VH-VL binders against Uncharacterized protein ycf23 (ycf23). Designs and how they scored, part 2

Target 1, 265 residues: Uncharacterized protein ycf23 (ycf23), of Porphyra purpurea (Red seaweed) (Ulva purpurea) (p51373)
Amino acid sequence: MTISSKISSDFDKQSALKVITGLNNFNIPQIKQMALASEIAKVTYLDIVADTDIIKEVESVSKIPICVSAVKSKELLKCQKTGVNILEIGNYDCFYEQGRLFHSEEIKLISKETRNLLPHATLCVTLPHILKIEEQVKLASDLQRIGIDMIQTEGKSTSISKTDHLSGMIQKSASTFSSTYTVSSKIRLPIISASGISSLTSPIAFLYGASGIGIGSNIRRLQDIGSMVIYIYEVQAAISSNHNIQQNINHSIQSSKISHQLIPY

## First folded at step 1 (VH-VL)

Design d6 (framework fv_diridavumab)
Fold by ESMFold2-Fast, scan of step 1:
Structure d6 (fold): chain C 265 residues (1-265), chain A 118 residues (1-118), chain B 111 residues (1-111)
Amino acid sequence: as target 1 above (265 residues)
Amino acid sequence: EVQLVESGAEVKKPGSSVKVSCKASGGTFSNYAISWVRQAPGQGPEWMGGIIPIYGTPKYAPKFQGRVTITADDFAGTVYMELSSLRSEDTAMYYCARVYDTEGFDYWGKGTTVTVSS
Amino acid sequence: QSVLTQPPSVSAAPGQKVTISCSGSSDNIGNNYVSWYQQLPGTAPKLLIYDNNERPSGIPDRFSGSKSGTSATLGITGLQTGDEANYYCGTWDSSLYDHVVFGGGTKLTVL
């Protein structure tokens, strides 16, 4: 595992937060607003489209570590040559909307090619939600063997009706959490939960085994930097409070076990 | 290897409906959306909508919302497009096309001519 | 009226180079990948370029694509008489309910 030192601390603490501008988002003014909000809030890293000009624009307003996302090794290689060393194969939401599906063999081939081209880069791969849970586990194991550093889990289709916003978020979150829990139980790689994650659902991702979360659409819909910063603060507060609670629960459980171990029977 | 076979030409009266079929063969039907794109004489292509067979949920262009219905029969490997309340400006060539990668349509049917006249 | 704007026609001699522009907004070209299509008379459109600059198998390298901001360009070098056709750009548009939009088309004449 070769997770970049720029982001590894937050993953080790199970508190990593990335802001996702979108694999197909080329709107420079919006991306710069999201980047500046992320800089103000001090998120762990940004996940942006694999475009060398957009990387330079983001770097002009933010010092937050940059991750670029693509589904082509060639695009990741071009971006890495500009100095970006955190790379992701995925996020697939926009491709599902465009009618394109990704299956295990294709993802493994792209992952092998990318790792061979970039042996020292931090590489994350998204597991498609269209795969059965058993297939996602097998794919994650195969990716670990290939030398992938992180796994991202995702929720159900983004094609859910926008007129029923709450129902759609619940469906996406349930799928993501189920995948996160099952994959986390079977592999040792850090997991990022994305798709359907909000300030309300963020703590649950960590309870199900995530080391980090990705937030995209809930920030992209906001109109100004101040609103974006406030939302990010809400997410960070939810992560922090529940991380402390989880540690206290684990300590209490361990204390109970010690007490039982001292009973002479 | 992927081939899209469309149904034959149609001549319809104003106010009626037309239903065009597109049968997919040679490739992985369920992995890709099938879209319907029409082209009026002398005009550019116009996207009507599409369906991802494995998801079963159609998506429609705003201009056609309420008049177009796109369905898929997974067993038959066929996608259908029904357009209702026909008017003369609906006279066009109607294509089915497979979505490839990001926004590209890599395989197209031969087109079905629909003529709306009295 | 098309959402994406292309010049209605372009012409050049065999062996020359032409470029065809496609202009949109942040909600379409600005935020999405662009594809290009060639349509010969009486035939369905044929994919030339996808993902802004990628060629499908069988498309010669004299066809190229690029994108900058809210505009995209199709380049054709070494023009041949067989290149006479209509050319269309296409992309997703998020300004309405996510849908596909095409340009009005450019007729290429090889003189």
Scores: ipSAE 0.000, ipTM 0.425, lowest interface PAE 14.4, mean pLDDT 81

Design d7 (framework fv_diridavumab)
Fold by ESMFold2-Fast, scan of step 1:
Structure d7 (fold): chain C 265 residues (1-265), chain A 121 residues (1-121), chain B 111 residues (1-111)
Amino acid sequence: as target 1 above (265 residues)
Amino acid sequence: EVQLVESGAEVKKPGSSVKVSCKASGGTFEDYAISWVRQAPGQGPEWMGGIIPLFGTAKYAPKFQGRVTITADDFAGTVYMELSSLRSEDTAMYYCARETLYGDSGYMDVWGKGTTVTVSS
Amino acid sequence: QSVLTQPPSVSAAPGQKVTISCSGSSSNIGNNFVSWYQQLPGTAPKLLIYYNNKRPSGIPDRFSGSKSGTSATLGITGLQTGDEANYYCATWDSSLSDYVVFGGGTKLTVL
C-alpha cells in the first residue's frame, strides 16, 4: 500500500491524529510520557526523532504505530531496518532557529533518494512554511510525481510567539489552513496539518481538506501523562464533532440540489 | 563559487598521528557535510568518513573506525581529519570534499586539490 | 579491496562509444544511488554523474548513467582524446554501517 494499513483507515475517514515528539527531541522520559499518553488515548500514530534507541524505548510503553522524522535518508533507512515503516522528511523548525533553510530543490532530492532507498515505505514530506503558498503547491505537485505518499503542511504558529490572545492565534491558524486548502485542491495526496493545531483549531484543518492533523508543542508543554491524555481527548472530541457536522452538511446539500445553483452571498 | 583548501603536505614517522585541515573559501560548511577521501599511489579513492559541522556528528568507514577522528570548528569554518597509528600504507593524497543534503546525497560535488601525507622511516 | 567491481581498462577510438560497468550487491548499488567520477592525471576526482543518471552543470550529455538491480553503467558517446582518464563509480554501502564505497576504477584509453 502507498499508505501503511496500520494508519490508512483514519486517513480515509479524515480523522487521523498523530502526536509529534519532535525531530530534535532526545528527552527519553518526556518521549515515553507522550508515547504512553498516546497509547492510552489510542491516537493514529506517533511521530518521533529518527533514532533506533528511542524507537525501542517507545515500543516498550506503546503499541501505537511509529513514524520517524529526519532530514537524512540514511537515518530513515536505519530506522526502517528496525521495522518502522512510516517515515517523514521534516519537520524543519529546529533548523530555522539555526539559520538553516530548506529550499524546494533540496527537499525534492532528499525525497527522491529516500523513495529510491525505500520503495515500499510510507513516506510523508513536510512543506516548509517559509515558502510562499504557490511554491508550496509546486513542491507538493513535484513530490506527488516523485511518489511521496502524503504531505504535511507547516504553519506560522511554529515561529516564535507574537501574541497569545485569540485574534492572533486565529490569524496564525488561518494562514496554516489556507496553505492546507490550496495544496489539497491541487494534489491527490492526503494532507496532514501540523502547525498551530489545538482542540479549538483541529476541526478547521479537516474542513479545509486535511485527512489528518499533528499535535506537537501543545502536548510537549504539558507536565504529566494525565494532562496529555485529557488534551488528546479534547482534540479527538473536536475531530468527531467536525466529522458529524460535515456529514450533516453533505446530506443537506444532496437533499437540496436547487440551492447549489445559486451564487453565494 | 565555493572552493575547499586542504592544509600543506606532511611527512610523518610510523606510529605517529597526522591532522589535516580543510577550509571553505567563498562559503561556509553549515549547510553541508564534509567528507575525507584518500587515494594511495596507483589506487582508487577510499572514503574515510565525513562530518556534518552543523550537528557535530561524524561517521567513519569501518576500515578507519578507531584510527580516524573528524572534527569541525564550532562555527563550521574549518574541518579536521586526524589519522593515528600511521603506517607506510597510509601514504596517500588526502582530499576533503563537500557532500550535499547534510551528507545523505552520497556524492561529492566540490573537491579540494588534495594534500600529500607521506609515512616513512 | 573494493566492494564495487569495475573493469580495469577500456579503450576505443575517437568518435566511438564506450560503456563502463560497476557491479555491487543489494547492500550498496541495489538500495542506493550511484555516482561517477572522472579523474584526469594529477587532478582531484570530478563529479560526472549523480543519482544514477543526473549530470552536474557543465557535463555534456555525451556522458550518461544508468542503474539496473545491483549494477550501474557509465556511457560515453562521441569519445574525445580529452576523455582519457580514470573513471570511478561510488555509492553508499549499508551492510555494516552506512559508508561510501568506490569502485576500483577503469582506465579509459582513447587511441
Scores: ipSAE 0.000, ipTM 0.411, lowest interface PAE 14.3, mean pLDDT 82

Design d8 (framework fv_diridavumab)
Fold by ESMFold2-Fast, scan of step 1:
Structure d8 (fold): chain C 265 residues (1-265), chain A 119 residues (1-119), chain B 111 residues (1-111)
Amino acid sequence: as target 1 above (265 residues)
Amino acid sequence: EVQLVESGAEVKKPGSSVKVSCKASGGTFSSFAISWVRQAPGQGPEWMGGISPIFGTAKYAPKFQGRVTITADDFAGTVYMELSSLRSEDTAMYYCARHDEYGWAFDYWGKGTTVTVSS
Amino acid sequence: QSVLTQPPSVSAAPGQKVTISCSGSSSNIESNYVSWYQQLPGTAPKLLIYDNSKRPSGIPDRFSGSKSGTSATLGITGLQTGDEANYYCGTWDTSLSGYEVFGGGTKLTVL
């Protein structure tokens, strides 16, 4: 139930970055390329499909911590038995494509089952974008009480026909940021913003209360390890820039307060 | 209103098995896990295991692993607990109980089924 | 033996206050939420306290719960004869892949 010290540190610093290969991605060569790029760039962790053979393949090229994603507690249990202890209930996009929806009661039930089967694992749960923001807040509160360690927010998706156009990407980001901001104001758990996240939008996620971000489609569409590494570096630079700006703002505020206290009246 | 209705009292011989049922009404089967908790005369409660009716996932206490089986036979209503290789020490009141919305507490309990193991 | 330790009995006069302790370890009480149950003779246990200190609807504020480290406490003020019952603490234990545990129980006698 405790987040590991390495991951916890990145979340505490609001700088956690995970690379998402996809819940429905079984392309081993591509997954291995993404894993190796993540190892080179030193990302916080990887989020891959809950498949024991793919875990072994990833471990052959990377020492980055592995998180597996699924919607069935038994699949997560199988993966945990291989030594993986970061588990996620979520990444529902592929199921939305199939017309399968997840609502609060079902997610709570899956979460309780998963915690019951995996009492020592670090658990993350994705809040469905199909829920109203108020319902997402209530669900996050309930998940916190169940003992979930992290929450992931997602953006609205067009599951059928249209590709990610600029307007679609902005819509996904806006949805994710609205959820992140509202949930972070009410819940103490670390929040990962995913869906529509890029180097351009990642600083906004942290500004709105995220402790980490997930990048998926923007990495999966790249053709080679070098391009993936460069893109990850770009995202990390954006995160670092946001941190430097926040530090400067904090120092300015602190300096102003000190000066104000020293002014005699 | 949530109700948990358990099957009637059982008298069994040592070495046999017993299967008790718990019929749940209200929202129990759609969202909530159900556990089995026993209480021997003059003793405290002892958790045996629990199940999600929707997913059929069962978890057992270490003491009962291999001897107890919890199943959901009807998605709309009933959870079963079967205890095998009965001993005199298995004489107890057997309760089904619902985990609350957050999964931490047992918010509703059945009235209990008495199981007596006698030679 | 029970995993959680409670005193076997406690007694006090009507109108007085009493506390019942529940002692565990880091794998149970310290790490997880504690619940308390009241059991009147011949009845099923009834949820009295959940999430360490919260009361279900219908439970009077005379009943309170608290947790500190590896121990939890049930407090009852303004004792009434109807409070005479067995009281059990309960929580999740993360050891051995996880399981629910209960205390051995405390018999409250109102003198």
Scores: ipSAE 0.007, ipTM 0.445, lowest interface PAE 10.8, mean pLDDT 81

Design d9 (framework fv_diridavumab)
Fold by ESMFold2-Fast, scan of step 1:
Structure d9 (fold): chain C 265 residues (1-265), chain A 124 residues (1-124), chain B 111 residues (1-111)
Amino acid sequence: as target 1 above (265 residues)
Amino acid sequence: EVQLVESGAEVKKPGSSVKVSCKASGYTFSSYAISWVRQAPGQGPEWMGGIIPIFDTAKYAPKFQGRVTITADDFAGTVYMELSSLRSEDTAMYYCARSGEYYDSTGYYPFDYWGKGTTVTVSS
Amino acid sequence: QSVLTQPPSVSAAPGQKVTISCSGSSSNIGENYVSWYQQLPGTAPKLLIYDNNKRPSGIPDRFSGSKSGTSATLGITGLQTGDEANYYCGTWDSSYSADWVFGGGTKLTVL
């Protein structure tokens, strides 16, 4: 329906960036470093585990909007009661490693329950990469009908390859780009691309129809706040460059249209 | 207008330390890296290290790591360079230089504005 | 190892053209942008060229830069007596430990 006014401007500009600490990450020192780096770089929002104590810790070092992620409506409800109104059902990667899979029917059930409990919260739902493309499209359509406000696409993010750096990064994000393109062509909801997104690949996500991107593991692996800020700045610069290129293309198209309209035939 | 103003000349004994300051004005201080570059008499310039003021960690050239400390005071708009365990070979002109607005992995390129230099003489 | 190589001196008459070379390796010039600096006697270096071939505002178009492989070149046309200076190339070196490196310098004499 309607994305929170705190973050909507960046989505409208197709430049939204969230930093993902992880829905199973309870390492307070690391989360605080990521939150402080995100505050310094002025990212659109931070996506953290649905835990009320961790929300307080993040708020102590950052004023950027907070989104909490969980797979249980009860945990999201607890966090909403502290004032957080951006909520996500997902991210599923940590559960896949435990042999726990999420299929369409279960995700729809959780989504319906969460929307019923929280009629006015901004809700994002992650589409599982384990679903076939046609199943992801069907799920996204069903989620739109339930009243979900935005969709996150995911892909395999843990494969190690010996290909060159750029091709390896593109390969890692291939499934999230494929899902983003296909879902964006069928669904009106804003889409966040996550899993395998980096400064090198972030412009591609927006070209494929994303309104925002999520970055997690590439920041979590860094050792200090300075390195995290540098990485975020590189991502933001790449996004900004893509936006300027798209505006130039649109201007060129508009100029061609005007020229064509002046031809008598 | 961008200005980098360095502290006055120093004369030091071998084994001591020297701390040189660089006060920046005319731009958004936190947005640009400040590097320290020295030049011994008759020699070319040599990069020592630099700092992006919003970060709490500086980067140092391998030759100077362990002897040089670069710090920034964002409120004062000033960058400091302290070089310890001074030797006669450290006699040089020490420049601060602005290293462009940061958008890449290095943050220290190119050097678009330079201070006038601070002469440091190490003698006994 | 990480030092960039420049000819120690070059000379020409007023109005002529000179080129100053800067030679490095794949880990420095080969991967990174090259900048050039002019140093007049008794002064700080001044940025003359950045990003291989771009000029800062105020630098006349008689100064040009280029890069090919692991080498860069500074070109100066229409030489003037005021161009007598030392010229230094510089770039990032990403080998082993990351470092910023300058060339040894070229002294330009206008005859």
Scores: ipSAE 0.000, ipTM 0.380, lowest interface PAE 20.4, mean pLDDT 82

Design e1 (framework fv_ecleralimab)
Fold by ESMFold2-Fast, scan of step 1:
Structure e1 (fold): chain C 265 residues (1-265), chain A 123 residues (1-123), chain B 107 residues (1-107)
Amino acid sequence: as target 1 above (265 residues)
Amino acid sequence: EVQLVESGGGLVKPGGSLRLSCAASGFTFSNAWMHWVRQAPGKGLEWVGHIKSKTDGGTTDYAAPVKGRFTISRDDSKNTLYLQMNSLKTEDTAVYYCTTDLYYDSSGYFDYWGQGTLVTVSS
Amino acid sequence: SYELTQPLSVSVALGQTARITCSGDNIGSKNVHWYQQKPGQAPVLVIYRDSNRPSGIPERFSGSNSGNTATLTISRAQAGDEADYYCQVWDSSTAVVFGGGTKLTVL
């Protein structure tokens, strides 16, 4: 299947940015603030909990495309019936905190069920960081055969690392980039890097093969819409710099070819 | 639709053993995390332990008061959950409930409960 | 070990609003679930993930969770709401944690 036309342009440009409110976040005031900030900054899309009332609340303040995340096919189906056609099986961090693990066979089962229920929806699936890299590649390959449209990579985390937030972020970034690079080299599906991503590390995600990035915890910790917008702008500036550099290189190459052809001998 | 039926409760002496069963129907048992929760007479709810779904490796975890004495197991072919209780103490006297954290509702809450089975540990 | 604290009892007049609190360190960062238990019966889930109602639970039941306190709110209290109410969270270090329970009396 193909990625929704609402978001595909940014993925094609290797510049997609989503704001993640969280699979277990039902705080309507906070979600609305993040949605408003995303609307002001014109991000590619929002990734929110699979809840029909929250979808309505977000739609009341933002026109940004909505993606809903869940681990339950029935919840994704309910949300799709309201008109949302970008769906994600993933964002497992909240379940890891509960001691719940996701393995390849289970993810494939949910993915098959969801694709069968929703043949034309845009589906994203998160690869669990608990899988060895070879298992993540195998799972991504299996998901591609099931008809999944895009993959999200995770970073490793532990409850102990939360006492030192900086160490946790560094570990997540390294893990996410390793997974992104390896999966990208073996699988054709677009990849979203979503753990340990900041304005500083965003260009690196794209360098390692990502077509998009997700930001969650770094924006959720901010207290007001203005701060959120500024943070998003910083991330977008880093992405735009990467895009403009590539565009300038391509232009220079093209100009060189033209000048060589037109110079008389 | 979903049903959980506990059995095996009764009177047992301190130091004795007892095995409880929970027969499940109406959902895909192998995909569900299964829990035991107990309630002493006139007291509150207390988590005993859980066993993860087959797809999550079927591992078990226990509350501190029962660790090393109780064992949770499951038979997916029979849709049955078990609680093997050894070295029973008077403090283990309680109604024992079978409850499910259905695979698709595994956010740590209990959507279905059995009616419970009473275990009395006394001389 | 993570602990949840509830008041032992709450009284409400028929037709008025009852509020049952559940206190815990930074509980607003956790998902809180609420169970109703009537005498001689098994618990019934009435609120999950802070504020969501299972099918069949009346709109009079609502929940909130912020900071150090989660609240179960029962509007337009009815005689049939008389029961024990338990809050519950999942904590990564302790697994399942229940509050001590609150007896709701409808007068």
Scores: ipSAE 0.006, ipTM 0.431, lowest interface PAE 11.7, mean pLDDT 84

Design e10 (framework fv_ecleralimab)
Fold by ESMFold2-Fast, scan of step 1:
Structure e10 (fold): chain C 265 residues (1-265), chain A 125 residues (1-125), chain B 107 residues (1-107)
Amino acid sequence: as target 1 above (265 residues)
Amino acid sequence: EVQLVESGGGLVKPGGSLRLSCAASGFTFRNAWMHWVRQAPGKGLEWVGHIKSKIDGGTTDYAAPVKGRFTISRDDSKNTLYLQMNSLKTEDTAVYYCATEDYYGLGSYEAFDYWGQGTLVTVSS
Amino acid sequence: SYELTQPLSVSVALGQTARITCSGDDIGSKNVHWYQQKPGQAPVLVIYKDSNRPSGIPERFSGSNSGNTATLTISRAQAGDEADYYCQVWDYSTVGVFGGGTKLTVL
């Protein structure tokens, strides 16, 4: 299968960026702020909970392409009927916090059922970080045969968000980058690196073979649209994009730094 | 050391019932998926069913030949797995093994890492 | 239901390489596990997820899985390797499936 034309250009340039609101996040005001910040920054797409009402709320403030995440094929089918054609089986963090593990056979079953129900949708599947690296490679190869369009790699995640701290971001990123490098050497599908990705670590993802990155908890912790926009700009600047937005990012970052420097005085 | 010890096997008449137990030790039982596998005398291994950990929903799945007749349950406070066998048939005669799958960092994912010694169930008149 | 086929028996000379096959429709898309069972004993896991060895299993044991056939390879066969060997997969209905078993005889 092929990636949606709405997002394929950024993947081809190895500069795709998605903002992840969370598979279990139903906070509409926060989701709308993240959607608006994403619209201002012109990210590649949004990854939100598989909920038809939330899709409508996001569409009211943003024209950025929408991806929905779930672990059940029926939830993805329900959202696809509203016009969303970018779907993800994944973002297992909330389930790991509950002690829920996903076996390779279960992931393949859900993936096969979803592909059969939705032959032409763009499908992404997250490889569980709890699987050994050789198991992640085997699963990725099986998913490629099933017809999955993209793979997402993840780092170790817990209920306590270590991405709020520099050491935690590096730890999660190391796991994600190891998986990304190994999987990218064995399969031909585009890979999105997520979990522990920040402005500090995002350039490394592309060096390790990613075509895109996902950012989540570092944005979800911010309280206002302006802060979210600045953070996204920092990430975009770090990935060294060669489009018109790069000049705008540099101007915005410089303006923000000057304003901040004046506050302490 | 990981140990699984089955008990409760014996002779039972067709149509009868029997309950097997498997006492587990040496690992965090409550996090493990537990399986029953049987082997008829001189025959091959046959998967009977499993029960997921309670944190994974505690759901059960069964092989077609035993579906509706056998029930798997667990008592995490006692680290014990059970197999309730009803409406027994002569074809159910086998050594019944207790086995583990995934138990959070012990052994392999998806494979049966540890097995009990087995307990013999004989169904005859 | 999904079925796995193994040869009933395989013979190998001491010190030679034994190969035991496990055939199933598109088995290469599944993870294959292998168990060794000696008379009167419980099975022992020797290979998991196609080619991985558990701690304590000799390097002489290896596995592969592609297309419609998975293979357990035992190099430099020893008398103690004489046993029944079973392959196992999970089908998409979340049911465990075992092959019929192969008796390995070391001559």
Scores: ipSAE 0.000, ipTM 0.416, lowest interface PAE 16.1, mean pLDDT 82

Design e11 (framework fv_ecleralimab)
Fold by ESMFold2-Fast, scan of step 1:
Structure e11 (fold): chain C 265 residues (1-265), chain A 123 residues (1-123), chain B 107 residues (1-107)
Amino acid sequence: as target 1 above (265 residues)
Amino acid sequence: EVQLVESGGGLVKPGGSLRLSCAASGFTFSNVWMHWVRQAPGKGLEWVGHIYSKTDGGTTDYAAPVKGRFTISRDDSKNTLYLQMNSLKTEDTAVYYCTTHYDSLEFGPFDYWGQGTLVTVSS
Amino acid sequence: SYELTQPLSVSVALGQTARITCSGDNIGTKYVHWYQQKPGQAPVLVIYRDSYRPSGIPERFSGSNSGNTATLTISRAQAGDEADYYCQVWDSSTFEVFGGGTKLTVL
């Protein structure tokens, strides 16, 4: 794998979990609470805004590997110079709110420039949910040729205030699952499934081909470290349960004593 | 309209010093990265060094042949870039250009160039 | 140290297509910019980020970049295209790198 040794083990086991503080989140007290909760729960890594002062604040409360997210190569380069070597181009949701859309050509330009500036950094690129599924597949293929190390899929932000909790979570995750499944069937890069991921939906992401998941809004809305830790534990339990079930299925298949072959006519 | 005007070039003896200036106008100088590029008579373009904007840390980097002898600085209040050249060698004889990435955010091409100032190092 | 290699000179007949190459290890993973320089003048950007043209540069100028070679293509060459052409990339260890330059002669 070309992924950083600090996080590669969890990706290899298809159990990677990152906590996302947000590309436009500069609330230091909240970020520190999320970082401390992540340290207590031993998540795989943190995904924070590309800001050198915030990196320093996070490092003061956590030893968890840091990934920084931005849409500008210069911001990623500045953060890499402080020692952070896991970088993401993405988390576009905050820009969609501002009416700013990212299309394939622009993402390829930013990605190529970032890889050129940082040949050995671990690079993740988010595929915009605004792209048609065939465009997301083509973009992922192009990013693989550029040398990107992993892909993040995203889903549409949908209001769930008028639906029950479970229905709303499934609805929110639908586009993330769809893109994860389709992209994973066409490319060989590890995929992080993010946006709308929760303890209820996280096992489904892995079944659809993800090597890891990202959780953001479901933690950011919590008011205290204890609640954040409990929620992360619930997500980790769901991941562990799914992994154990999948291993048992694989073992049963491998233990088959007779292989049946269908001979076509 | 964007303009870059170099000055301070001239004849200097080996081992001497010169300070070049580049006066910028027509854009917000404090927001842009600045570079020095040189060209020896009849030869190709050679990057000398750069200085980042203050917002981006004001970091300087230099080409190997000039590292330790040349220093790049900027005065944002005067919209001026400087190149302090010490311990000059005959190999430093060149036209020195001031250039910027102004229209090419994120480490793009050199999109604006001054007309250059000639530095001749000879006894 | 990262290096770019260009041919010393290229000749093209008036109205024909000139191709100027720029070779470097895995240059296709980098953005290549091209500059035109006429005698006694400062360089002028003619192509940036492999294939894009600045405002005012005619459509006759185009670029490509793949594998180990980037190419500047000048179609329907004119007398005024006669100049030195330089390719340039950014490299994480060497910073800004220029090719040695190619003299284009229009016959």
Scores: ipSAE 0.007, ipTM 0.501, lowest interface PAE 8.4, mean pLDDT 84

